VH-VL binders against q5ege1r286to449. Designs and how they scored, part 1

Scores and structures below are computed, not measured.

Target 1, 164 residues: q5ege1r286to449
Amino acid sequence: LFGVDTDSCERWMNCKSEFLKKYMSKVATDLPSCPCFYPTEVAYSTADVHDANTKRNFRWKDASGPKEKLEIYKPTARYCIRSMLTLESTTLAAQHCCYDDSMKLITRGKGAGTPNLISTEFSADLHYKVDILPWIICKGDWSRYNHARPPNNGQKCAENPQDE
Structure headers, positions and changes below count from the first letter of each chain, unless a header shows other numbers; Kabat numbers aren't used for antibody chains.
ipSAE, averaged over its two directions, is called F for ESMFold2-Fast, E for ESMFold2 and O for OpenDDE. V2 adds 0.75 times the mean of E and O to 0.25 times the DockQ between the complexes of E and O.
[cut] marks letters that were taken out.

## First folded at step 1 (VH-VL)

Design d1 (framework fv_daxdilimab)
Fold by ESMFold2-Fast, scan of step 1:
Structure d1 (fold): chain C 164 residues (1-164), chain A 124 residues (1-124), chain B 110 residues (1-110)
Amino acid sequence: as target 1 above (164 residues)
Amino acid sequence: QVQLQQSGAEVKKPGASVKVSCKASGYTFTSYGISWVRQAPGQGLEWMGWISAYNGNTNYAQKLQGRVTMTIDTSTSTAYMELRSLRSDDTAVYYCARDLSYDFWSGYWYFDLWGRGTLVTVSS
Amino acid sequence: QSALTQPASVSGSPGQSITISCTGTSSDVGGYNYVSWYQQHPGKAPKLMIYEVSNRPSGVSNRFSGSKSGNTASLTISGLQAEDEADYYCSSYTSSSTLVFGGGTKVTVL
């Protein structure tokens, strides 16, 4: 509920358009699940990785470089990857996955990956305005920003981290 | 024999701490998470928090105001829940329950295996 | 003060069908397909009856079914039997990556 002393993050969420809310929910069905373990061969070789939930193949690229500023935006992450846009993409979004020093998926807290509503492949400027600026306003609390997203698109990482 | 075996009943005074144990057997402990759920006498279920047996990551219910700590010991396949600064309204049966995911974002949010419960009574 | 709203009690006769509602918001029940239902007999730990809105674990009678419409999830018990008399709780994932329970519904078989 929108109250007298709501913080700036709650103000932004309450003021976002119905179009954005529909877009965010659509993003959840368009994106691959994060691999449970850092896929070094996929990130650097540009090989296709099959996503069982969407029944599609995705390519991933490294998102761990200095320009990503992980120490600010993902302070406990060591490595991150971002999914690439495909011909089957129904949105401009990209999945974002971050991993710890043991190459294990970070699934909660400030180090966990946050799906990009606008892929940097489409527009770095629009990505900043749509993805990064709301994160700053919400002080890194993406749970209040992206309430429509299911956890890792329903993929269980506990039972078989060796799955493709 | 897939089971979660909890420690015995405790009686504590207000201001004390209690530590409840939950020993897993019959499955690969590190492939799952453990949630803690409590139930005051005659009341409903209340989720307290979760810990990954895979990496020890935790997530606690906001209502507990930093009074709870969850830990694991992989060598004994045991999860622990410690509640500090006990009040009379912390009197409850405390359950441990198995999550099917080692991390919250892994996405199932249901408990297929439950411990028998540990009664903690806080009385002045 | 429960996060999810359930009726306090529901009653039925043997062989009848009953339905228990669980109402939340778009940030929990309405936003995700991660709703589960638990049965609790007096003095016992809860037992999982339904997970992910409508799925039934092995060993749970097909008389139990789950569904969801908008912000409301429902548990339906068909062919009501005496052993179904128990408390039933719904639970849901939330946008804050936490879990919440409903207040519980006491089912009485008359």
Scores: ipSAE 0.000, ipTM 0.472, lowest interface PAE 17.1, mean pLDDT 78

Design d2 (framework fv_daxdilimab)
Fold by ESMFold2-Fast, scan of step 1:
Structure d2 (fold): chain C 164 residues (1-164), chain A 125 residues (1-125), chain B 110 residues (1-110)
Amino acid sequence: as target 1 above (164 residues)
Amino acid sequence: QVQLQQSGAEVKKPGASVKVSCKASGYTFTSYGISWVRQAPGQGLEWMGWISAYNGNTNYAQKLQGRVTMTIDTSTSTAYMELRSLRSDDTAVYYCAREGYYDILTGSYWYFDLWGRGTLVTVSS
Amino acid sequence: QSALTQPASVSGSPGQSITISCTGTSSDVGGYNYVSWYQQHPGKAPKLMIYEVSNRPSGVSNRFSGSKSGNTASLTISGLQAEDEADYYCSSYTSSSTLVFGGGTKVTVL
């Protein structure tokens, strides 16, 4: 699916789409659901939080700091959190959840969190190549990027209104 | 401890069915696929099919399509393989095996990093 | 009946190097980098030795290495030891989204 006239973003997405689809099916069962509202106690604590969907306990880390560059990668998000790898982890992935000014989970659009296919705890270099570089290649086109990597909206959380 | 525990040996008559179980422990069952591989006495390995522990989707070897059924029970972390209309050439050791980790950069789909001990199924009259 | 061709047997002396070939087509070994190798001792389940052509799982000796050229994959065992005496099987993903095995190679340590 490398036509002569396809742009670089479409070539990247099409080349890796089948591989990503199968890996993402494993990621979906390995990662916790995003809390529907910003969990102030868990984002900064080291306490384990039970996830009903996976039947496992997870630690969450703040992902809202300057190094995350939310103004570039998640420009409508106020806060983001990232799940940490556990002893029971079967993939190298981490859940990524982003929240608006009302502390409500962003379920779609340019501010919505998407799973990190490679956790920064495993490898910052591989994370960059797998999760960040595609965003750069697609020039922040959130619509095309989210088609390849749909946002994780958490279990039973209300959808956001259609993004502007 | 990460392991796959299989049910015990079976002796069946031609035309019967056999159902072999494979109980997973020590890992998140729903995050991996389970393949079934058999080996007739003195012969090589033959892939029979695969089942997703996540959604129960299956993919069977063409030769066995219509005779084999693979299922999962997520409440007991157990995979099952049922083979119907048994023939003498179905006499084999039947293994369950867990598929390995995905490498997103290479797109690996098919290798088995954990194996059950095997279940001998003898078909004789 | 095996989709992939392996020699029936290979032998070597302790400390020597041996190589086992696995030949397929462009629809399996030649088309994809999804070749794995398994070691099987008599009465035991197979053990993964190599995956994705050349990668070793944790706990597998660096004496085992894998490679591929065209439609032929190879498993090389250096510093051959008595415990390496076993049957070795190659496996490959196919363009039909199935998996096939080679016929197996008996390695004898003389």
Scores: ipSAE 0.000, ipTM 0.468, lowest interface PAE 13.4, mean pLDDT 79

Design d3 (framework fv_daxdilimab)
Fold by ESMFold2-Fast, scan of step 1:
Structure d3 (fold): chain C 164 residues (1-164), chain A 123 residues (1-123), chain B 110 residues (1-110)
Amino acid sequence: as target 1 above (164 residues)
Amino acid sequence: QVQLQQSGAEVKKPGASVKVSCKASGYTFTSYGISWVRQAPGQGLEWMGWISAYNGNTNYAQKLQGRVTMTIDTSTSTAYMELRSLRSDDTAVYYCARDELWFGESYWYFDLWGRGTLVTVSS
Amino acid sequence: QSALTQPASVSGSPGQSITISCTGTSSDVGGYNYVSWYQQHPGKAPKLMIYEVSNRPSGVSNRFSGSKSGNTASLTISGLQAEDEADYYCSSYTSSSTLVFGGGTKVTVL
């Protein structure tokens, strides 16, 4: 017998798993790797940054403002950035990278960024339903959520120590 | 009415190229992808590739890579499939078929098919 | 050769139930729930009968049902009728983000 909240989280995470698996596989090849340190110049500049894994250029936008509600969705993160959609994008997703007080990429735990399956540039409403609402349904249980939405780590970035 | 209208039959010589069209009507073209499937006389179905009408992204069957090109024209709601360096074993009925997209990704089932275009490669 | 294995032919009498198998691997039928079945009458385009293993499109008779166990998907036609005489093809998504068809099964109504 399950409580309503626990049942809802399990139902969502198992729903359409084939579609989600296929889409997330595409997202992994479509999105840039997270920089190992917060790139202040990149986040505020208009210059494109080349990503070696995808062989494409990306623009990054700051995602640290009050609208992002980091204290709720990414506690312990101080700065976050999001990749921008381009004409070459093969999905509607955006990379999401979060950084600690030392400007170092958070690779695990509650503060780690996870790819947005739907970019806010495409639709804030769909982003909320696809990326944010599951967090709420699962009561912010980062461990359960991260089974469906693994956190980002940058290529060759040192992994953070485990949260105690 | 919801339909896919394909171009007429073609007769080509070995080494030539053929371009088949598939015009969509009655639905939002950009909410679907188009797959191309061929069938040689008396044989089974063979998937050739897929194109997203949403963003033009393509994915081709391994053995046709380098010989096939799929394109779309959103202004006319038309998909095209061009096959180059034709051989006699390319003689087949070529079908276009629609599949629904989930955020740009195919559901991989075809609920609407064109009537087919016979391409004969005569040696 | 076809990527998915189907029997070449299946026969039944009117009112009988028949089943067509479609066998692949863990990289297609066994790994995903993207299995579809198509009916094709001579000289006609294929018609979708089943999608996502077991779902029927609007307008398809409830005599048609689909299922999957391990690497094998099955199409069952109950209450077999003369109009069911056709070729039937299964298809599946693959781990290479491609689609493959079975070799097809000719259903004959005796």
Scores: ipSAE 0.000, ipTM 0.520, lowest interface PAE 11.5, mean pLDDT 82

Design d4 (framework fv_daxdilimab)
Fold by ESMFold2-Fast, scan of step 1:
Structure d4 (fold): chain C 164 residues (1-164), chain A 123 residues (1-123), chain B 110 residues (1-110)
Amino acid sequence: as target 1 above (164 residues)
Amino acid sequence: QVQLQQSGAEVKKPGASVKVSCKASGYTFTSYGISWVRQAPGQGLEWMGWISAYNGNTNYAQKLQGRVTMTIDTSTSTAYMELRSLRSDDTAVYYCAREDFLEWLSYGYFDLWGRGTLVTVSS
Amino acid sequence: QSALTQPASVSGSPGQSITISCTGTSSDVGGYNYVSWYQQHPGKAPKLMIYEVSNRPSGVSNRFSGSKSGNTASLTISGLQAEDEADYYCSSYTSSSTLVFGGGTKVTVL
């Protein structure tokens, strides 16, 4: 809706503040790694899933509904899930994982999940300002935008080809 | 020296406005946010809002929405808080405080405080 | 009324350990790990003692520790000393992206 703003996008990518670096480092240690295969039983249950990297338990919720508009924003994804905030959360972030038709994690390209720096469960308004608005400004360069976000492949799942 | 220097005490009549200043020194002003916290005599702390010294983005307490405006002047490393339509229950010591800050989000803790500015609202 | 509930006062003798509670809801203290504690001496500005539930800033004595269980955060002061006599406030972020304070606890060293 704001079109492409090259100056703002370049600044966000190239002149990252100390605060952004600090927050991203905390997010990297706070969020669960994406499971390599779509965990249907976990996404719809009340059971927590233990994450070996953080040594914490997380609950996941479905992020594949009509409001997510996967055909537009994650064009190769069939299913997506989002992690929920916990009492142990040290950031306001939520992990976002997207899966292809074979239920395999998409690790790169336009279909890959991009962690939310601010969970919508905490604040839809802050999520929009922190996660959505920069994406709109950088829309012309989805690859660079995705590279600026925390990685989702902590379990080192098999990587997808770029732009798939 | 790392410090926040606030303007002097003020006495205002009901209905007036007050603008308190907070001048930062000893650190990179634009790398932090500034929150405003007030304390009525003998009462507890009340958060009023914060402003990014980097881009001027603000987030105000719901109770004060519409009456408060926070601004920055990067050339003088100064933050300002203006409160309008003053009432007697606005009598308080007003503090500015520094916080670490992601561009659009406050981290919610204050590691450096100004000494406070007493604002008295009376006839 | 304050958004977070603290006892009005707590007292102890030198060398004793005291604990101050800070109780909120699942939309603030219980929902997120963004709890801070501040010490305020009469006529002075508050001083950060604990941030993000349990972290101590540089220069704060290890006699001060923070913890959280459910909707209640706690500040513990071990080896209580005369200079610890002050008001203590907790604060937390809320689900509405605002910050709130507790009502404050007056600590008296007997």
Scores: ipSAE 0.011, ipTM 0.536, lowest interface PAE 9.6, mean pLDDT 80

Design d5 (framework fv_daxdilimab)
Fold by ESMFold2-Fast, scan of step 1:
Structure d5 (fold): chain C 164 residues (1-164), chain A 123 residues (1-123), chain B 110 residues (1-110)
Amino acid sequence: as target 1 above (164 residues)
Amino acid sequence: QVQLQQSGAEVKKPGASVKVSCKASGYTFTSYGISWVRQAPGQGLEWMGWISAYNGNTNYAQKLQGRVTMTIDTSTSTAYMELRSLRSDDTAVYYCARDYDYVWGSSDYFDLWGRGTLVTVSS
Amino acid sequence: QSALTQPASVSGSPGQSITISCTGTSSDVGGYNYVSWYQQHPGKAPKLMIYEVSNRPSGVSNRFSGSKSGNTASLTISGLQAEDEADYYCSSYTSSSTLVFGGGTKVTVL
């Protein structure tokens, strides 16, 4: 049903400053692409995974535990991972990737991961204000919010529904 | 008032095309998607696909890929569904329905439905 | 065949409770909490009764409730009334980012 929160979400999404547009573009070149299948080395959080697009190595952390509340934030996902900040990072952002029960990357829909503009590793409070609060005003609808922040940063890992 | 108004009944011959319209009113058209669902006489519901009223992106059911095209006209708040190469088993009532997902094509549920358009395909 | 399995018919008397099952696989009903139920009276468009397994839209009687266990979702109608006589369809999001419906269940109030 149509509500005030829907208008608020749409207004927020359409009202972007030039600064935010520049930051978003910089984030897109700073973050690794999501692996097409859940990487088993994430279990140790010690293995570096090379990203061909950025020509850098990244560490990933599992983001699938109960504290992540996937049933609310990524309701179709079974597993998620988040990239770690590195000394070479030029932004405070972290990549977020989510996978189905076959360990296959979710590229579309409510379960698709969304980059955090501010990593929780840097600041949980700032992350809440920048990433989570906009999600709340969109009535918890990450699909609408994610229009400005596509979750997969450049790999065609799975067949997507045809775009017409 | 919040509603979806569909075009009238159509009678087509096998091999022809049909284009059904769905005009939205009473809500912000570009804040939602539109899904199309059909129902053959005496049969159940079948999801055909989805279109974003925001950006025009589409997601079609695999068995209809190549025969169906969905479009929008934001100036008139109208969605269209065109089905080509009609067969007798395409005879059905075609519904448009409001979908809250207007970005990703992850259809979940439909809270507002058009009244349906009967399309009869016969010689 | 429909992707989701429902019984063809269910019947009850006024005041009774009835339950309609909707069985899928781990790639639809079992894999996601995106199950909805629709009521359809003859000659009319479907009406949303339950969304995301157990939520009721505003205006839907609290006699209608939804639940899920494993690969099977259920719609329960308590205090059955004559106006509940209709066809009921379940639907679910799928791992291929599509939506599928059940075959439908005719509810008869005796």
Scores: ipSAE 0.005, ipTM 0.499, lowest interface PAE 14.3, mean pLDDT 79

Design t1 (framework fv_tiragolumab)
Fold by ESMFold2-Fast, scan of step 1:
Structure t1 (fold): chain C 164 residues (1-164), chain A 126 residues (1-126), chain B 113 residues (1-113)
Amino acid sequence: as target 1 above (164 residues)
Amino acid sequence: EVQLQQSGPGLVKPSQTLSLTCAISGDSVSSNSAAWNWIRQSPSRGLEWLGKTYYRSKWYNDYAVSVKGRITINPDTSKNQFSLQLNSVTPEDTAVFYCARESGYDFWSGYPFDYWGQGTLVTVSS
Amino acid sequence: DIVMTQSPDSLAVSLGERATINCKSSQSVLYSSNNKNYLAWYQQKPGQPPNLLIYWASTRESGVPDRFSGSGSGTDFTLTISSLQAEDVAVYYCQQYYSTPFTFGPGTKVEIK
């Protein structure tokens, strides 16, 4: 924000990091791994993609539109997708995956997707409070944010190099 | 204003399914700002939250790990009520069961229970 | 899971005297982004369901007498009854609603001396 509460990010990181790690460990087994390349069928409608690790199909939706504000929240990403909640979901979370201009998964840095702890399908308001607001308060401290919300997809996708 | 009225049998045999219903008046079971919870109370475990059901474009359930996959909480929009089914009961499931309303949009963090049903004592015994 | 503890287990207080009940959570229930503690207090009388007294650690529910007050932050919380009345004889429970599963303290029984 305008420097009016520079202490709030550190308080959030210190108070929430242990809680977030425990919650993330619970959702990790429920969420699909990110495909290593953007599935183009998702651009037209929702699409089912088989996840080899869980041996299940998951339904994905494009998350690249203007309402996602990628230029702010994922500034190096060209495309993003979000997994959809189903009757078989054991958590309220959704996987979030982002891709570069070559449709290759972004695995680190500002453009990397991280699991949404609360799916926008469950509650856009709660998603904002849990997933978006902490990032806003921490303004550009991607290393602290990614420590609490790591972009780990579980698949053996090639790592992006760190930009200089 | 809001009232929750419980019904269901007070005696259940071991290995059978415990079934209770909670009828809602003064609010809608499909309200997008409420969640509908089941809580039990026993001397050995105290107050124990079991789970909830709530409507947000579709129905969702959230369950406590303590009931180990034996639990189902179902809404009935036509009767404006919700139910609890607990399978394979044992004497350790003997408790007073309460339904309760949780209101608000903070479902990850939750909201306190502002209205409760009258309670139903369920005894699991042969 | 967040474990809640209360002290004392039981408390005998004379009419008009102050009663103090403590509650401790195994993890902080303070959400730093909104600076709110997700902690509630309930009163339960024999044969009745719990009744909400306090939420956000210190906010009284509508209709609750002002002799009831809540305080504390993070992991340590207190419910105070400033001047015990006969109708206040009950068991009091703290509850966290910071995360599921929601958890309750074991209760503190308040009796007249």
Scores: ipSAE 0.000, ipTM 0.481, lowest interface PAE 16.7, mean pLDDT 79

Design t11 (framework fv_tiragolumab)
Fold by ESMFold2-Fast, scan of step 1:
Structure t11 (fold): chain C 164 residues (1-164), chain A 130 residues (1-130), chain B 113 residues (1-113)
Amino acid sequence: as target 1 above (164 residues)
Amino acid sequence: EVQLQQSGPGLVKPSQTLSLTCAISGDSVSSNSAAWNWIRQSPSRGLEWLGKTYYRSKWYNDYAVSVKGRITINPDTSKNQFSLQLNSVTPEDTAVFYCARDSGDYYDILTGYSEYFDYWGQGTLVTVSS
Amino acid sequence: DIVMTQSPDSLAVSLGERATINCKSSQSVLYSSNNKNYLAWYQQKPGQPPNLLIYWASTRESGVPDRFSGSGSGTDFTLTISSLQAEDVAVYYCQQYYSTPFTFGPGTKVEIK
């Protein structure tokens, strides 16, 4: 495995848990739910998709290209999409959704999308501090870091089988 | 400070296997934030990336299509080094070979992958002739 | 594959004068999701490996003198040496890392006239 700095990672998780809980409640109400199947209308980012939970329309962009490195960071995912910031956004977060080769939403495991707490559309520097630096401190230990992340918000979608 | 030290200069006969090693100091070959590359340079092709190896829960390799099928890049964690094996060489493979590090993948894939080369080995001239 | 081209092939510049090197990619190396250009510049002196000068098109590597700067976006990029020094005589290469295989330009040789 990765050479985890257990002490630093654990200290960060403990110190930031209260901040994360407070911010997560705002992010959860601001982000769209992941569609249960890959929305083919997202071929261009100008397509509007209505979200029933927030009662708002969102634009999505494709996140499946070579620079996404899905084979490394989202194994088993074939397609991914990201939500775009809107004028009605109350947080700086962006939703991230990944789908298998049957276009079904991946809800569990390493292939599941991981929302950005701070969209790079707003600030690459703040995104680094909030989303990336914790991963570096935990040295790629996804399981520790993922405890702090909100889920894909696909509660109405059929869940994938648990990691076996 | 990271340093990369390569095999000395060599002569390889056509149709044989070219083998080079790059020893790493100041970093681990199994570092989860680094990847270990081989690049060659010749007057006819210029700088040409050949491939890389990297550790992310398990070992991965990426190879340039031009050499895919006759190239193998292997890590050796016990010696903190990685090697290049290029099969069925021809005089057109004559080049200076460099090992190089790229680094800095991020948890969130939106921040970008730093696949530029921040440290290079000294270079090894390999001549393919009889 | 993304093909990289550079101009001019060689450049003779007087000491203290500006040197400008151009690099073009056959397709965009700008990734819209993070607004980053996946382009680097290297300096190579005779008998030495390439040395990183600039990454992300315009970010200067630590220890690289202020006279080196990178600019451009998408497919067209420029490396500028604002006041050429004797130690800047070298071949300069651009590199894209947008997609594999990573590819380099053919190089621009900078000499003192």
Scores: ipSAE 0.012, ipTM 0.642, lowest interface PAE 8.3, mean pLDDT 81

Design t2 (framework fv_tiragolumab)
Fold by ESMFold2-Fast, scan of step 1:
Structure t2 (fold): chain C 164 residues (1-164), chain A 125 residues (1-125), chain B 113 residues (1-113)
Amino acid sequence: as target 1 above (164 residues)
Amino acid sequence: EVQLQQSGPGLVKPSQTLSLTCAISGDSVSSNSAAWNWIRQSPSRGLEWLGKTYYRSKWYNDYAVSVKGRITINPDTSKNQFSLQLNSVTPEDTAVFYCARDLYYDILTGYFDYWGQGTLVTVSS
Amino acid sequence: DIVMTQSPDSLAVSLGERATINCKSSQSVLYSSNNKNYLAWYQQKPGQPPNLLIYWASTRESGVPDRFSGSGSGTDFTLTISSLQAEDVAVYYCQQYYSTPFTFGPGTKVEIK
């Protein structure tokens, strides 16, 4: 039988795609939208940014430092931010937003942020297994990886060109 | 610097479990910059990657689909080694088996810089 | 799976002459974000494990003589031995590490003419 799927990336994408459709419909209502421009308030760890879609205030943390390895994971991004997990949240997910040199939100392509299904604040280990390991299996095929990951949750910000 | 030393039986009967060990010196089996692989070589299949084990906050395994369901690759941190178990062997599993390290400094590597000496395993009654 | 092919199956070259080995992948092994080709070359002599020669398509491993060079991008790659020496008689394999399972070419045997 030559009908069996032997591509590990394809097998992962099939399993994860169905899970992500179900899971993202659940978490999308709890996560903030990405601001269209890098919020300078993120420089202050206690600053709250109001989200118009959820009508709530969210605390954001800068995710642009050397440990984030943006040149590897988000190669066109200059700045990234991540929403902070709260005790009241029913989801383990965190919003992830990335910005170009002009501080504009990257809405698609290799530099675009995607929600972390498991926040690193909950578990760095589970985050690696759920969010990072599938990218490793696909060996940097961002086009195939992005089919399985949700797109950036922007506030109808201007779209960057589709970069294949 | 880094050396990989293999051990295990050279003859296995059909339907039994093939078991090999690779001892590591000059690096740690739990190094977060390395992954530890098994590769086999036969005239019919050529060089065939079987799978790997690696440590990133916890242990992970990746296996080739051709052997998935029959293969287990396990680390032993106390002895600084890792092993291969291949269940339900057939004569078609006859091959020279190699352990090898790939560098995983970032998530973008997978070439093999150090290899064990190789072990010929013959599957016959 | 990414299928690797090599040509020729065997090559006879006179001492001191150039040897050229080709490798083709069934899909691109170029990662556009870092502009790197996930391709390696190995040399295997009888009774020995494969020995790494080239990684990232063109980067020579430490200790490998400068007569060995790799070139190519995407799906088509070449290993060149600029001046074949007697000790270069071996089988040469290309390998992709763009995706698992990692796959090898069938090998090219290099012999003295």
Scores: ipSAE 0.000, ipTM 0.486, lowest interface PAE 17.1, mean pLDDT 78

